# Miniprotein binders against b1l550: the designs that were tried, part 45

Target 1, 279 residues: b1l550
Amino acid sequence: MRLPEELLERARDIHSEAPSHRIKLDRVGSFGLKVPVEFKGFLLLAEADVWVSLPEGRRGVDLSRQVEAIYELSNPPKDPFSLCREAAISLLEKLNYADSSGVSIRFDAPLQDGESLKYYGVEISSIASDEIINKIRVEILGMTACPCTAELIRAYKSSEIAATHTQRSLGILEVSTKAEHPDPDKLASIIERAMSSPLRTYTKRPDEGGLVIRSLSNARLAEDVVREMIHLFLEEFGHLPEDTHILAAVRSMESVHMHDIYAERSFSLDEIRKEISSH

## First folded at step 22 (miniprotein)

Design lk29
Fold by ESMFold2, fold request of step 24:
Structure lk29 (fold): chain B 279 residues (1-279), chain A 99 residues (1-99)
Amino acid sequence: as target 1 above (279 residues)
Amino acid sequence: SRELYLEYRKLLLEAFKLIREAMKLLREGNPEEALRLLEKAFELAQRAFELAEDDPFTRLALWLMAQIRELQAEAYKKLGDKERAKELKEEARELEEEL
């Protein structure tokens, strides 16, 4: 049932009132909005979250203005980094009682894979206040080969076959920085290069054999995949501000186990440099 | 199929442009002309939907069709045809549920 519109003239403006408990809130917003973006020539439907801080003296947020802030900027579709930053700034302008705002945009990014496309996960965020903090998380699947099983088979006296188990592994890089967002394709490349081999959408038998052979040549523990991600990240992005925070992780969906293996390291750039230089 | 994607992209960009123009017309109090543009935009989005080969492209086309139906409903509401506006909002909801 739809209520008569003239009630708007008689109803209290609940949002502008003071709350019963005067407690500030860090994030109040609309989550799971659908928004179009253009990423590297592709038009995609992304999901967005938008929010603002709410001071202790204000009971609620003008939710329609929040939605307006991002949708006004989404046609024509634009790159998600510009949309994210501009929407965060627009939120502070439209909702002037807030001292901070944030926007997150999530989509599956296409990568050319021969004649086909494959996709990897991207989530970007911009948090605006006196300054802007940019965050990006990239998730991409690759293939890992177990070096422990490879060594066991090599040591087996009656076996002439080099072998080990291979599995799909999800690599994760998450970066929080005052600088601009790192290019997600570069982050995805770092993750894939740290693994034993990339995954392909379609492979003929000779190419499939090559991927498996390559993975055997690059057998790595999940722990060493994470270490390689960090090494490659520092080569590509070591110039970022010293307080840039990174999380590097791998979740291996082990083919011979009923459970996953997980490895993770978080650090700031200044922390990891001190750690490396101490050796 | 790079050529199919380029046609898909061309259709959607034109649909987005017509939507921008229709939204301006609605703000200016010209819902009849806005409806004309929105009919064309819907045709373009539907053609793009028919060309979509990957799930992400299907999802964007469906979402845009739903947005166009919402705008058409707004236009009919401004014209006083609340029954047609309700029908179009229901169609928009049905399209969005397919996502």
Scores: ipSAE 0.790, ipTM 0.940, lowest interface PAE 0.7, mean pLDDT 88
Fold by OpenDDE base, fold request of step 24:
Structure lk29 (fold): chain B 279 residues (1-279), chain A 99 residues (1-99)
Amino acid sequence: as target 1 above (279 residues)
Amino acid sequence: SRELYLEYRKLLLEAFKLIREAMKLLREGNPEEALRLLEKAFELAQRAFELAEDDPFTRLALWLMAQIRELQAEAYKKLGDKERAKELKEEARELEEEL
């Protein structure tokens, strides 16, 4: 039964009513939308969250307008960076009662791995108010080799290449800045370079052996990986504003234990520069 | 292959274009012409689906096919064909379940 359009016109706009409690809400929106994007020439289906703030004097948000805002901008598919920014701005324009808006877009980003594609996780966000804050989170799997086990084996058998256990490790870089979103491929590269070796989708036996040998030569603790990520990040992105916030983290999925090892550092560029300069 | 992907991309971009035009026609009160464009868009999306080798590309094609079916259902609803609209909505749901 479609309610007659006439009934819709007579229905009270519940969203514009005063709430029972005059409390501002920070985020009200639709989460888990599917939106097409074009990322570095690849057409992909992404997941998106869209939201706005709700003033204390308004009962609800027009969610349909939020969904329309992002879909209008998604055809033709565009880069997720522009989509986030433009959608965040459009939300504020369409919902004039909101003082802030936000868009988050998540997808698996293709990365060239020889003749094949590998994927890493990306979340691109923009928050609009009086200013625009851009956020990007990159997650990529790599391999770490344990230096502790390597040292034990070296101590026992005077081998130049000490055997050690290897594990998959998830590296995470999250950057929040008033500048443009940093390039996620560069962030992914930093993570991979900070680890003992990258993961490859297709390893031939000789390539696998070489990868393991490389990992053994670059044995790193989770702590080492995080510190290396920070170091490499400063080299590549040290030009970002000083108030840029970074999270560098590693989750190592241990092969010998049922638990994971986790290490992280959160910092601003100003803070970390002062820390490094003091040594 | 790169060539297959370029063809896939071309097909989808053309489908997206037809969808934009169809949506405009629907807003202008021309559902019949919108349906013609949506049929073409569906054929393009289906062909793109057949060319897709990897899951991300398959999923996008399926999603687009579902979106086209939903728009077709809306057009038929405007034409007063409720039965066909219901069938197309069910097809859209089935396609979304494959995602």
Scores: ipSAE 0.613, ipTM 0.865, lowest interface PAE 0.7, mean pLDDT 89
Fold by ESMFold2, fold request of step 24:
Structure lk29 (fold): chain B 279 residues (1-279), chain A 99 residues (1-99)
Amino acid sequence: as target 1 above (279 residues)
Amino acid sequence: SRELYLEYRKLLLEAFKLIREAMKLLREGNPEEALRLLEKAFELAQRAFELAEDDPFTRLALWLMAQIRELQAEAYKKLGDKERAKELKEEARELEEEL
């Protein structure tokens, strides 16, 4: 540390000094940046995180260069996948002491819902080093109907009334791959098709009855939804590289319990194909 | 409606274009002309805010209005008007707080 000067402002290049403890850091950056993007014709305000690795011999990161790497690419607003990848590459070029960089971009993606829009959660990432790893996480709400309660009611000869409880469920698909990011709309579609029925922003009473009947006719456990998500994912994206990693999950807000139910499975494509072929 | 969204989009894209031009003028040492462009950009963003039908569109318009105020503050600081620069930074902060 240099001797103090009259002003408390940083006069010396603190970032290039060696730290007191020579420990490398995996992610050092700026988180929660607001950036504009254009997704499928929609201009949206996204939230971004930018970071680089920090070697053991460098005390700090040049924060101004990190923020510049993404904002220089943000006007005009562009496709968030291109922004994510290009910013990650730019970070690694601008901060040449780092051996890796990363960018995450989060936004609510619009989806047509009859006459109006509904939204689902998207987070994309690109991690750059010797190669680029692309990650996408999609979250979308749907409905599930409990098959256990439906069977109990049926067993008591409640044939005059077909009933069970329904609840909102959050479906999650996360994909990490060396290939380009999968289309988030296709991931959202997989999640919705795995549920008992979709959630709608607005329905008239005849349409509400149809959605409820569809849910009752397609009762599914959270575990069933996760398995169906995996099945549908493999049908559409089984061509991705063998080392592609997937997480499929459901969080169900159960109406008859004081707690949520959660089911999850993580796998690589080569792992799951071996598992399925062994049955 | 689709018509309102297309108008919203056109207004914002023009505002982004004016911002790019204003930022170039600031780098070239022409803050007075940059301010003229930024005034027009703010009017466009404000009109887009009034047209926004959904929360995500409202949020983007508000954020852009705040960014324009920050750039205006930078321009006034380069002109030596620190009082006006401070007022505009405060307005930008107030706009960002509504996000």
Scores: ipSAE 0.813, ipTM 0.947, lowest interface PAE 0.6, mean pLDDT 86
Fold by OpenDDE base, fold request of step 24:
Structure lk29 (fold): chain B 279 residues (1-279), chain A 99 residues (1-99)
Amino acid sequence: as target 1 above (279 residues)
Amino acid sequence: SRELYLEYRKLLLEAFKLIREAMKLLREGNPEEALRLLEKAFELAQRAFELAEDDPFTRLALWLMAQIRELQAEAYKKLGDKERAKELKEEARELEEEL
């Protein structure tokens, strides 16, 4: 039954009422929306979160307007970077009581791997207030070979190339900047280059052997991987604003232990440059 | 293959266009013409689904098919056909469960 329009006009606007407790909320929104995007020519279904701040004098947020804002911008599908920024701005325009807004879009990004596609995790976000902050998080699996075991075997057998155990490792780069979103494929490439080897979707036996040999010749601790990620990041993205914040992390899924190894560094570009220059 | 993907993309983009036009017609009070466009959009999305080789592309096609069924249900509701609207909503739900 559609309620008569006349009854709708008589209904109190519950969202505009004063709350029982005058407390500002930082984020109120809809999470887990499905939205189409076009990422580097690929049409994909992404998951999206949209939110705004709520002032202390307002009981609730018009959630329907939030959903409308992102869906209006998602047909035709567009790049997720522009969608995040434009939707965040649109939310502030449509919800004039909010002093801040945010949009987050998550999907598995396709990456060409020979004739096949491999995927890595990406989360693209924009937060709008007095300024716009763009955030991107990239997660990709690679392979690490243990240098400690390799050294023990080398010492024992006097071999140039020592066998060692290998494990899958998850590399993470998170970047928050007032500039445009960094290219996630470049971030994924940094992570892969920082590890002993990338993972491949399909390996023929000779190719698998080559991948293992490469890993053995480039054995790295989780700590080495994080440091290498930071180094490569500075080479590629050193032009970003000095207040750009970075998280570089690795989770190694150990094959010889029951627990994972984790290493991270959080820093601004200004902080890390000062640290490097002091040595 | 690249060729199959380009065809898939073409079909979906045309379906998205038809959906935008249908939504406009629904707002203008023309549900009959909206339904014609939505049926065509569904056929295009279904063909795209058949061409999809990878899970991400399959999921997008299924999602779009579900969205079209929901819009068709809305159009039939405006026409007073509640039974058909209910059937289409159930079809939309079934498609969403495959996501």
Scores: ipSAE 0.608, ipTM 0.863, lowest interface PAE 0.7, mean pLDDT 89
Fold by ESMFold2, look of step 22:
Structure lk29 (fold): chain B 279 residues (1-279), chain A 99 residues (1-99)
Amino acid sequence: as target 1 above (279 residues)
Amino acid sequence: SRELYLEYRKLLLEAFKLIREAMKLLREGNPEEALRLLEKAFELAQRAFELAEDDPFTRLALWLMAQIRELQAEAYKKLGDKERAKELKEEARELEEEL
């Protein structure tokens, strides 16, 4: 059943009233919206969250105006960074009781892999107030090879044949900054270069051998993958503001164990520079 | 392939353009012309769906087809044809279930 629309004009505006408990809320909004974007020439269906802060004296948020703020900007499809930033600004303009707004956009980004495409996870956000804070998280699978097992096998057989176990590993870089969002392809490249080998969507047997040989030549502990991610990040993005915050992490799905290995480091650029310069 | 993707992209961009024009016509009180554009947009999105080689491209084409059906339902509602509007809104739900 659909209620008559003329009733909307007579109904009390519940949202503008004071709540029973005067407690401010940090994020009130619409989550899981489907929105089209254009990323590097690809048209994709992304998922978006939109929200605003809610002051202690306001009972609710105008949800329809939040949804309108992003959908009216989504056709023609445009790059998700512009959509994210512009929608966050539009939310503050439309919902003037809020002192901050936010928009998150998630999609699987295509990446060229020979003649095929592979995909990696991207989530971007922009949080607007008197300034804009931009966040991006990139997740991509790669391959790691264990150096400890490689050494044991070498010692056991005194063989010229190198061997060790290999496994899929999920690399994560998350960046929060006042500057523009870093290019997600560059973040994905940093993660893949830090690992023993990239994953391929399709390989023939000679190419499979090449991936294994490459991974054996670049055997790395999960801890060292994280350290390499940080090193490569600083080389490419060390110019970002000093208060930029980074999380670098790896989760390895170890093939010979029933549990995963996880390594992580979070830092600001000023923090990590002090740490490195002390050595 | 790149050639198939460029065709897919061209079809969808034209469909998005027709949707923008149709939405403007709906706001201006011209649902009949909006429906003409939306019929063309649906044909383009359906062709793009047939060209899609990967799941992300299939999902976008299906989603757009569903959005077009929702707009057609809105147009028929403005014309007073509530039965046709209901049928189109149900078709939109069916398309979204395939996502």
Scores: ipSAE 0.774, ipTM 0.934, lowest interface PAE 0.7, mean pLDDT 87

Design lk29
Fold by OpenDDE base, fold request of step 24:
Structure lk29 (fold): chain B 279 residues (1-279), chain A 99 residues (1-99)
Amino acid sequence: as target 1 above (279 residues)
Amino acid sequence: SRELYLEYRKLLLEAFKLIREAMKLLREGNPEEALRLLEKAFELAQRAFELAEDDPFTRLALWLMAQIRELQAEAYKKLGDKERAKELKEEARELEEEL
């Protein structure tokens, strides 16, 4: 049933009314939108969240206008970094009552693995206010081998390569910066290099054996992986602003325990540089 | 294969172009010409879907097909054909459920 246009003219603008309680909201928006992006030549469907702040004197946000803002920028598909930044800015321009906006785009990023593609999780975000803060989160699975069990077996059997249990581990790097978004492929590479070995999509039996042997020869605790991630991050991205914030984390999905092992460090580049210089 | 992906990409980019043009025509009050472009866009998206070998590419093609059906439904609604608009909206829903 199409409401007569005459009824629309008589309807009050509910969104512009004074709220019952004069309270500012930090984020009001649409979550779980589907938007096309072009990531490193790949056309992909991503999930997007868009939001703005709501001042204390306004009852609601025009959500349709927010959705239009991101869709207008999404055809033709563009890189998700530019899409996030441009959409965040556009939201502030279109919704002039907001003092802040944000856009987050999530997808599985293709990564070349020989002749095949593997995927890692990526979330790209931009928050606009008086400044723009760019955020990127990368999640990729790898393999870790336990050095403690390896040492116990070495002590028991006196073997050159001690057997140990291996597990899948999820590595996480999250970076928030006033600079441009860091390259997610580089972040994924840091995570993989910090682990005992990467995971492969397709392994022949000899290749599988090689991955296991590599893992055994490079046994690492979850704590070791996080520290290595931080070290490698500083080598690659040490040029970022000092106020850049980083979260490095690992979740090890243990095979010998019913629970996961988790390790993390949150830090600014300034803080971690001071810590390392003090040693 | 790389060649298949390049063809897939070409088809989708052309479909996106036609969609932009169709949306403009709809705003300008020309739903008849918009429908002609949307039909071509749907054919391109469908061909892209057939070329897709991996889940992310399949999903994008399906999503685009659904979006085209929604735009077609809007165009038919502007033309006063409510029945056809309803059918196309249902087809869009069915495509979205496959995502």
Scores: ipSAE 0.617, ipTM 0.866, lowest interface PAE 0.7, mean pLDDT 89

